VHH binders against c4kar8. Designs and how they scored, part 245

Target 1, 263 residues: c4kar8
Amino acid sequence: MAELSTPSPASPAPLDGGRGDELEKFTLRGARQILQLLQDLITHRGLITAHTGGGHSFMTAVLKVDEERGRVVLDPSPDPQANRRALAAPRLTCVTQLDGIRIQFPLVGLGEGQDKGRPALFAPLPAEMLRLQRREFYRLQVPLAHELSCLLKAEDLARKPVEVSARVIDIGAGGVAVVVPTGAAEFVIGGTLPACRLALPDGEPIELDLEVRNLNRQTQRNGTEQLRVGLRFAALPRAADTRIQRYIFKTERALNAKARGGL

## First folded at step 14 (VHH)

Design o71 (framework vhh_7n9e_1)
Fold by ESMFold2-Fast, scan of step 14:
Structure o71 (fold): chain B 263 residues (1-263), chain A 126 residues (1-126)
Amino acid sequence: as target 1 above (263 residues)
Amino acid sequence: DVQLVESGGGLVQAGGSLRLSCAASGFTFSSYAMYWGRQAPGKGREWVSGITSSGGSTAYASSVKGRFTISRDNAKNTLYLQMNNLKPEDTALYYCARVTYTYDYSGTYEVEFDYWGQGTQVTVSS
């Protein structure tokens, strides 16, 4: 009897002019380009961090692109709270990487259902995708086998000094992202952590001051929660910068060689 | 102390118009992109419209495009939503939010909504 349908929101909220305007030249808007990039994410089994706002995110992946229905199918979180946050969010900001290139896109109008009898999240195809091919945006995903760590000098919830050994999950020219157990330490965006120690292969740990740039409570694909902390190198000696760059390039080369059947 | 206070809601007949206002305080309003959202009882939140910090660019949900206009007055720290040709389906609590960017260590950013207003109720009768 009801013939009126309410169209889903199709357009993402605009980005702030200063940074958003700089990114315009890296924005893909062609339907074919968007479809091709999403298919590449499926082919490479790319893990996606989906930000739901308020410092919350969860790990997902594109399972399928339904061109005829104009939608993407996403892997839901095993944590029901993460899925509820995602469904309640006005927008998901999805972030991933392909071959060192940062890929970022919005999803609006998220729904839930089933795909091949399994729970799934659905969203209309994004109207735009960012493909950021600049050295300053490059992040190396650190192989788990490298056991890269950073000893953080922080405060616990009672404001007592605490040292936390945090696993480094990605590293770039300007900083690192680390994971810490929920509740191990308290972080404030803009705060400085003095005299932290970054343990790279091939030598002594690098002592450096780190600025907290972002905080994300992320639910992993296995349902466990972790705090992800983005940390900027506040002051980095040239020798340390050289070691970090060499680690990044050497690891990239090894990963590329392994992908092509090398070691 | 960041505050966002919405006003201008009320009861209106289908086909009517309302103008919502969001008064911002406690931050440099002209430095932030702003957003209007809505939530009907028993339904999830829906994004309605967004505007850049300068007001130079706007975006709209397909359900409101052509009927709603977002604008801002940076001198008055106020965000507006002009709603024309209102429909019963537009009945919802309307709220504004501050769009923020958390820059990571590589100079990239993540878009977040860090402060929300309490909302103003819009009820459209047939």
Scores: ipSAE 0.000, ipTM 0.146, lowest interface PAE 11.7, mean pLDDT 77

Design o72 (framework vhh_7n9e_1)
Fold by ESMFold2-Fast, scan of step 14:
Structure o72 (fold): chain B 263 residues (1-263), chain A 125 residues (1-125)
Amino acid sequence: as target 1 above (263 residues)
Amino acid sequence: DVQLVESGGGLVQAGGSLRLSCAASGFTFSSYAMYWGRQAPGKGREWVSGITSSGGSTAYASSVKGRFTISRDNAKNTLYLQMNNLKPEDTALYYCAKITEWYDESGLTYEFDYWGQGTQVTVSS
């Protein structure tokens, strides 16, 4: 795979929930907290990716919080078609970052108009905002040279059992992201893949159950379509957890040394 | 444009059953996994169930597992949710969803794309 490009850093993707309990501690529902966070986004001029569905998104920003009318004012896209898609969507999912912390919130009831003589989009204040500290959900980008793989046990399009060797592109304490060819197997978000085998560079493969958390279909530069699958460790034995953490910390340390000219 | 139209909700007594339907158009229905979500009055949205494009694999929230069955008819572009042994806690507006497939850096969750108004389910005690 020396001829293949390394994966680009992942674009922001929406988060929502089959795991309300786990995200609840990161969810802000207080009106004061929501107002303060939106104001912080204005102060720091944070760019927001607004997802409108169908694989479409546009870049926006919070221009103003209108507390008296209970609304946020957003910067419209320079692309009229993006604005039409946004206005037609039942909701926008807004994703941004502040000081490495992921922030995500829904907007429902989007309208258009003007603010101080300039085109603007308006929406009611969100009822909730997700504030996810990236340090607690750290993912190591796996070096291609490590050839990290996970053998997935799934079903194909004909509902027949299939084993797929998937390349691991990132790994964290809670799970892995893998790449498979489109059509190699079927996945459903929330589904469990039992008795999968995660191969680390040293030692025997780790057998574990994985829960499908997200799916992303991408067309590569060479025209090959691939599916990126986010997988959560459904139950992780202590010994397996230790091995995964050791791999992450050793690899991170080696990458940090390399970045500082340690070669 | 993706369009999803839910139907089949209503008022039922606890222990009763309902079958929800979702008519899909504007995309190749047979190529996408489909989902049901719900939102109870004054509460946040909750994922309920999912089904693969072929219908070969399904997934359920713990709160409904064993009581609800998701299914699909690709020839009719229709998604179903059979709800048995309904509880007052199942009272919610139910939405079907196609998700735009996303790469989630945290590996934790996914997003729904809704184009329906939902169908109301009310379960009396």
Scores: ipSAE 0.367, ipTM 0.745, lowest interface PAE 2.6, mean pLDDT 80

Design o73 (framework vhh_7n9e_1)
Fold by ESMFold2-Fast, scan of step 14:
Structure o73 (fold): chain B 263 residues (1-263), chain A 125 residues (1-125)
Amino acid sequence: as target 1 above (263 residues)
Amino acid sequence: DVQLVESGGGLVQAGGSLRLSCAASGFTFSSYAMYWGRQAPGKGREWVSGITSSGGSTAYASSVKGRFTISRDNAKNTLYLQMNNLKPEDTALYYCARLSYEYDSSGYLTEFDYWGQGTQVTVSS
C-alpha cells in the first residue's frame, strides 16, 4: 500500500504534490461506490468537517443523496459567516470517518436553497472519494456517552503552565484527537506534552507523553469554535498500549452490536 | 501583504555556528506560531523547529535537538535560529514559515504558509 510518508521522523511539513498519486490505491471513482459510501455516511449519521480553504472549516452532515439531480444535500452551519465562506470557496474539502476509516472528498460548485422547507447546501456528487484503509490511520470515533477525556499539560499564551481537560473525539493505535476551547492553551506542531493523563472508562488514568501532530479550528454545528488537536503517543508502555487496544476493541464490538439492533 | 525575509546563512566549517534571522511584516507576528524548515539538494522539505506565539514552548526535529535553538523577538517581529555544532548534513536552504490559523485544509496534514525565499547554509567537512 501507499506510504503516507513523513519527511521524518514524522515531520509536520506538507507532503510533496506528487504524493497524491500514492493515494490513488485508496481513491474510489466508480459512481456506484461513491453513492454507496455517501449513503453509508447518512445511515451512520457521520459528522463531516468541511474545509473551506484559508484555514476555515465547519461541521456538517450529508442529509441526503439526490441521485436524480446528481447532487448531495448538506446541513448548513448555524454560523452565517461559515456558510458565506463555503459558498465563496472554489472547493470544499470534506473529511469524516466511518468505522475508524478516514473518508475525504471534494465538493465543487456549492449552492444554497431549501430542502423540504429547510435551509440546505447543495453540491454536485463528487467524482472521487478517498477511503484510507491504513492500519496506522484507523481511528475509533469515541462515543459521547463515554465522556473520555485527556488531561493535557501545556502552556498558555503568557508562558504559564496550565492543565486542560480535553474531550477525546477519536482514538487509534498511534494517538488521539482531542478538542479544546480556542485560547485555552498554545500548541506547536512537533511539541511534546509530558505526563498527560488519558482517562479510559475502566481503571486508573494512563500517564503518557503526547506529541502535537496537527491542529484544526472548527466551527461547530451550534456556531461555536473549537480547536481540534491531533496527538501522537510517544514512548507508549506495553501495558498502556494493551489497555488502549482493549478499549478500542470492546467499544467497536459494542457499537457493532447496537448497529445490528437498529441503533 | 505578508512578507518573510530570511538572512544569516553562509559557509561554515563542521563544528561551527551560525545564527539565522527571519524578518516578518504584513501580519500580527505575535499572534502566530512560527517555524523553520530546510531543503537539502535533491531532497524534500524537512521541518526543523517550531515556537509558539508567546515563545513559551519550542519543538525540534530529532536531528537538530540539542544543537539548534529557536527564539523570537515579538517587539522586532523577528524569528531566530541559533545553530551550533553544525554538521555537513545540515547543508540546506533554510526557510521560515507560519501556519495559516494553525491547520491545513484537510485537518490531517500541516500546511505552512508564507515560506520566504530562504537563506543558504553550507557546512564543509
Scores: ipSAE 0.036, ipTM 0.552, lowest interface PAE 6.4, mean pLDDT 79

Design o74 (framework vhh_7n9e_1)
Fold by ESMFold2-Fast, scan of step 14:
Structure o74 (fold): chain B 263 residues (1-263), chain A 125 residues (1-125)
Amino acid sequence: as target 1 above (263 residues)
Amino acid sequence: DVQLVESGGGLVQAGGSLRLSCAASGFTFSSYAMYWGRQAPGKGREWVSGITSSGGSTAYASSVKGRFTISRDNAKNTLYLQMNNLKPEDTALYYCARVETYWDSGDYLVEFDYWGQGTQVTVSS
């Protein structure tokens, strides 16, 4: 998005992470493509993490695309503070997944009002959307029924070693994203968590070292906060890599079959 | 409003030492992990070191591990970086940072959004 002044260090990062031409081939700018992708998010009930800056985000969804008014209608947070942060933000950075493909887009000019008598957030249609369809960006959204967990070896707020069983929310070739209750443990970006245990179905837990890559506090749709931690596989043994890839492939096939009426 | 003010930089000869300080205000300092980053002339910003909110765990870039020590004083809202055995390649503007925004670009791309104006470190050979 065009700004007349250089962003300060406190400003949210650009959508492309400063990568410019590297991401251009994944950028959708056509109005028809943008409308279709937003409609696909509605049809598949895609949950969106909306980053409001300040290390804060909240869970939302596209409720409707209003083509006549050129805007999207979003589900507001039940937490009034999350909505106030969103309305005050110069932009929202929206992140979601559709069939394992990472989708990112900015929303600028967020407003609030009502849609058919219910509270809603409104924003102009985005001028661009990233659709990152390549192996290193692929993340399988872990079905809740799989109860995938990772036992993390970390430090608590009292500076004591602690083991935290964290729920795995997505998994890819390079790592996992997990959620932990706020205050359960402390994490530092770049830190290594040694000898963690990833519990996959159909076998013993996989012991592996994980590197902390990102942190974000999310306000969930029920108003509670949780810490999301992105973790990279450090030195993944070949047997572990094979088991993870097999789990991803098997789960993706099952989800695709279910989506196409193969139940 | 988050404010970070760095100090302690200067000119030093190779093999020398400096201690950087960062005074934080506008947020509950003791509740956040804090980081040092740097930007050398003609280069992008790079991560140097991080410390948990309690000060119990730290991490370092491979280029500085064993030479630099990060620490904090939560009672004074101050972050420190002790730099020993400085090398010409350590010449850079050093910033303290609180992580605000993250980008996932194929693993994870981390951007540190709340950086102060920085303190210049120049290491002569």
Scores: ipSAE 0.196, ipTM 0.638, lowest interface PAE 4.4, mean pLDDT 80

Design o75 (framework vhh_7n9e_1)
Fold by ESMFold2-Fast, scan of step 14:
Structure o75 (fold): chain B 263 residues (1-263), chain A 125 residues (1-125)
Amino acid sequence: as target 1 above (263 residues)
Amino acid sequence: DVQLVESGGGLVQAGGSLRLSCAASGFTFSSYAMYWGRQAPGKGREWVSGITSSGGSTAYASSVKGRFTISRDNAKNTLYLQMNNLKPEDTALYYCAKLEYTWDSSGETYTFDYWGQGTQVTVSS
């Protein structure tokens, strides 16, 4: 598999010819489209994970787009060391979500200064942004009020079997992302968690096997660290798939109706 | 800062064995899952194996399952990969990794980052 937007030395060369071409249909290069997407991130208060390389990342947000100077203004980290790492990095890889759609873009030439008397980070507008529209990339942000949870079967730090109730933060056709309580369990990418139980609001928990696909240890704005675990449905019975699809569609309809109606 | 130093590679004949080591420093090794990846000539990087922070659970790519064994020694801050029944197709630069940036949109393969220079494994027929 090709690497997506590696934070290594900046280069105009494609990552992989064939796969670079596949990603091309999801890549925004129009100046107006890029500006609009950045403005949408501001409007929706989208949180961005900025990867600085060397195993480091911090949480930020787009505060402002300065069209006259061709710059984006970012919220600095409360951790001065994270800001120093970001400023020293040749490239930042920024990852976020907007209405369930994954968005990724590079920032090159990061600087620091002040905006209206407050510390800020500045970078030239990105030349491209990746907006993944495929069904497999779509993730419904689970409303907190729905209290979705998944009971995971894993091992704790002492290698003892443990059942962990994890909060579901997003869900898609291929899997869920959960937040695991600190210190409760261990995960490894590619590992299988058998007989987990996904609780949807409408009935009995769905029993299913999950494969660990992503692990994201991320420092929040308040300085706390949490583990986000991306889990793929290894195999999904037809009835379970139908219930998950129904939940996603119903929730999307409700959220779209609320946004369209406005108050 | 994070430093990973791989060693143990070399030239070996098909059917042979090698044991790779990765010495880790600059972070709390015992708190992170660790991984081995590889990059074969003319191919992209691919995930090979992973192990939980305690060593209690492991995972393997289908191409190496049954032949490779990942392990760790948290007291020594060292990750290992025992490679048995090596095939010419296992020829690659092998990397030790702690993942901080992962993107997997296909569900088929893994992408990962590494901080070591790698150790070369060459398997002759």
Scores: ipSAE 0.349, ipTM 0.747, lowest interface PAE 2.7, mean pLDDT 79

Design o76 (framework vhh_7n9e_1)
Fold by ESMFold2-Fast, scan of step 14:
Structure o76 (fold): chain B 263 residues (1-263), chain A 125 residues (1-125)
Amino acid sequence: as target 1 above (263 residues)
Amino acid sequence: DVQLVESGGGLVQAGGSLRLSCAASGFTFSSYAMYWGRQAPGKGREWVSGITSSGGSTAYASSVKGRFTISRDNAKNTLYLQMNNLKPEDTALYYCARIYTEYDDSGYLEVFDYWGQGTQVTVSS
């Protein structure tokens, strides 16, 4: 559907890449630090969203770090089209989380082949990785059992108002990511969805204005595509902000307790 | 081999109109969302307007909402910007862009894989 992005008016030219000193504090450039972080992603079986451009991404994982050859080995998509888009891309932008901390890195020079007799994607080790240790970048993966949904007030292809119940897949201080059926509504990056309703497990739905920030046709590990919509909270009321942060905190604590064996 | 070539700029009086065009080649134009940005003298690039691959949805910066209209002709591989009621503040180099990747709520994922060289718009009072 929609794939448009809205850059910040204060941003440097998009192809410039950096935001100067602000990102430098979070940038890992040491070879040993990069190797250790990639190994941590393997150890924790972290899922990675690899953005291939044109509003497309696919789910992958780091299978191996090959220090001798200076490369990473990635799990290919079962969808051949997703792999072709990745191989044709000048750069992959890889995004993942480790203990709620956002990790982002570029991969350039993607190739394909085999690892241990199985199909694999290969890329040189990244020269830099971002590890964003700020509360505003934290994203909670929403447990399926919570059935957290957001009723979106959007428009269909004919510009008629529609309401779409979307599943919330992650949530942070700044927004949510949702999954919507293809064709249910049309979204434009930078567009505002007024008076949407976020349903948390406890209490009444929260009424929010949401700004569309990203759109991805994300190829899942089973080969199917989903439309993932990233939504920023616009003008969040204080009571809503408090309730959302309380939900995030309680859920994170419960998940951490479960990870420790339910003790 | 991807190319974006803007045209249609010029000098116009305040309150006037211009129509900009962007001719795309080297990629499947109908598969990509496109937008217009601008850069005023001595300033960074500013987003102006965007349009989905089908042309079914559009978005505009608040500074141009109601005055500018973005459109596309996928059969001609051409993007347009109709600019009405021009103001001196609209003076800038206007360029079109193909989006390489997405913007998330942190802003760190947005990358444009190509920008045209631009067409100059000058609005006199």
Scores: ipSAE 0.000, ipTM 0.206, lowest interface PAE 10.7, mean pLDDT 78

Design o77 (framework vhh_7n9e_1)
Fold by ESMFold2-Fast, scan of step 14:
Structure o77 (fold): chain B 263 residues (1-263), chain A 125 residues (1-125)
Amino acid sequence: as target 1 above (263 residues)
Amino acid sequence: DVQLVESGGGLVQAGGSLRLSCAASGFTFSSYAMYWGRQAPGKGREWVSGITSSGGSTAYASSVKGRFTISRDNAKNTLYLQMNNLKPEDTALYYCAREWPSEYDDYLAEYFDYWGQGTQVTVSS
């Protein structure tokens, strides 16, 4: 029997409890590869969701990489409480996407200061970055113009059934992420939401059974807070799966064509 | 600032029962979903159960469904786990948490907020 460390209030939990072995082949540890990837995030103006623990996150971006001092410079939140949570956290988990590839990395030892006279957050360069190019981890960022929504069947704070129209912010083969106002309904990880309705641009809404997999109170770059809910398709009929995949394919193709000036 | 203190563990024979408690402080307990997880020797943390902020909805891992019951008392800032028909496979250190990493989904996991020492449950055959 291996000796196990007793958890303490100051000890961060492992990021991927039970998935570490599977994800190792996607982990970058070379200093040059890490620097190149961070520079790509700057060049493409990639938005980063920084998770501070306790179901809280804020939206940030890498402003620059200081190779000589071995650190990254991040855009602070306009919400002072979000910045206080980040500075108090023993670890930030940063999640972003570049060209459909999910990127995740830890930041430890966050500090605050100024960059060109403006407030900034600083952290040492990450020792590792996860770069996942797998179909099941692919998430299409849903264009705001599509006004994609999912009607969720949930319970309010008084245990009464409610229907919440939630905006779909991303969609993949395995599920959707939606945003709702804080307090609109109650959610619990592992809970099931039966007979929800996903509205795609083409055809009738798709009736789906959804499982709650992730909950996060996200502070946007304008300082407002919203609840982000990650939902897995519990039992997706083949016809519904085909329609969702078709939507993802057509939308990505259209976005790629627009970025290249059209096909 | 957040404090979670687990208690109620012990040594019990297979088929027996235990009730675990988690005393919460440093945050508005009634505004958060709460979770129980466990870690067996030499293994990673496993999600066991969750309950909404009001207590209106609950969720359970398939390995414990029908045997365990999660509940809460918002007036006492306390989370409970009633464990019935215990099996040797339930032997683990049990933790309560304000959030749970999403290790079992298609997303990358997020790490926990702080937790206490946990409470040890040992089930003999």
Scores: ipSAE 0.347, ipTM 0.748, lowest interface PAE 2.9, mean pLDDT 82

Design o78 (framework vhh_7n9e_1)
Fold by ESMFold2-Fast, scan of step 14:
Structure o78 (fold): chain B 263 residues (1-263), chain A 125 residues (1-125)
Amino acid sequence: as target 1 above (263 residues)
Amino acid sequence: DVQLVESGGGLVQAGGSLRLSCAASGFTFSSYAMYWGRQAPGKGREWVSGITSSGGSTAYASSVKGRFTISRDNAKNTLYLQMNNLKPEDTALYYCAREWPSSYEEYLREYFQHWGQGTQVTVSS
């Protein structure tokens, strides 16, 4: 029998044959389910990373859902170039998160105009949305107050060693996403960054070998561009895994307690 | 207008060598990491190799590490894949790409507008 593909330091993690079937149970296709999820994104003011292709993305949000016209209204980027890329793209891949659950959906047929006198982007309602309710897809959004960082060992554009202190924006069982200034270092998908140091609250920094899994140049809400790097834990000792899971659990509980209150 | 044109494929005996080329136009080649991928009959798309914009760092799938070498010539806007000690399981259509999607992103996204038509490699035993 064919064995399931195992992730390796030199390759992206593959999906097993029948990916569509595996993800089908996480796929929402009902119009009411899609409308409800989009409304939940509005209610929680969820920020959306909209991927426009070519390793580019911009930060947006759903401003409203127009059920009568079958459209979503999105917040445009303050960077005109990001908006031009979005409008030229045949499809946007939108990625966001609610309560640690990864949500993805496509938008096709993006247009521009105005909503109540303000610039806006418009797109037809997506025909499907993916809501990934699995532990390995869970990503904790790291609170800014934690000042969680990872010291990366990489090479600059002149092929010289460089150390980059990168802000950790999310963390999960399999890795972290970090932000680096554009041009600070070179990265390639599948490349290994040895002996990086992840600084968690409480205790010594964790030394980790990291593999580059994702790269995108993201335009922020203030119009500046930054590089988002997705990194997989290539060699994770049991003690380090325990500390990371403890941090995720503790932080999630604290955020849930703060958000919902209790009597 | 982004264009990638692969060449250099063909029929080769097991243990043989081939050198693939990818000619790039319509974008600033020297500013992008570049990738080789392949698709064999009955299989999904497989990542093969990647190289940074300067050529300073490379990465390889475990199945080809030690046998394949990726390189680039930024003055010629050309990406190369030197394939040595070819095996029948290397038989596939080989593609050049400007980005490589994760499997989950590929589910909801078209990535293939920047991929060329590919070049066929057939390895006989």
Scores: ipSAE 0.466, ipTM 0.809, lowest interface PAE 2.0, mean pLDDT 82

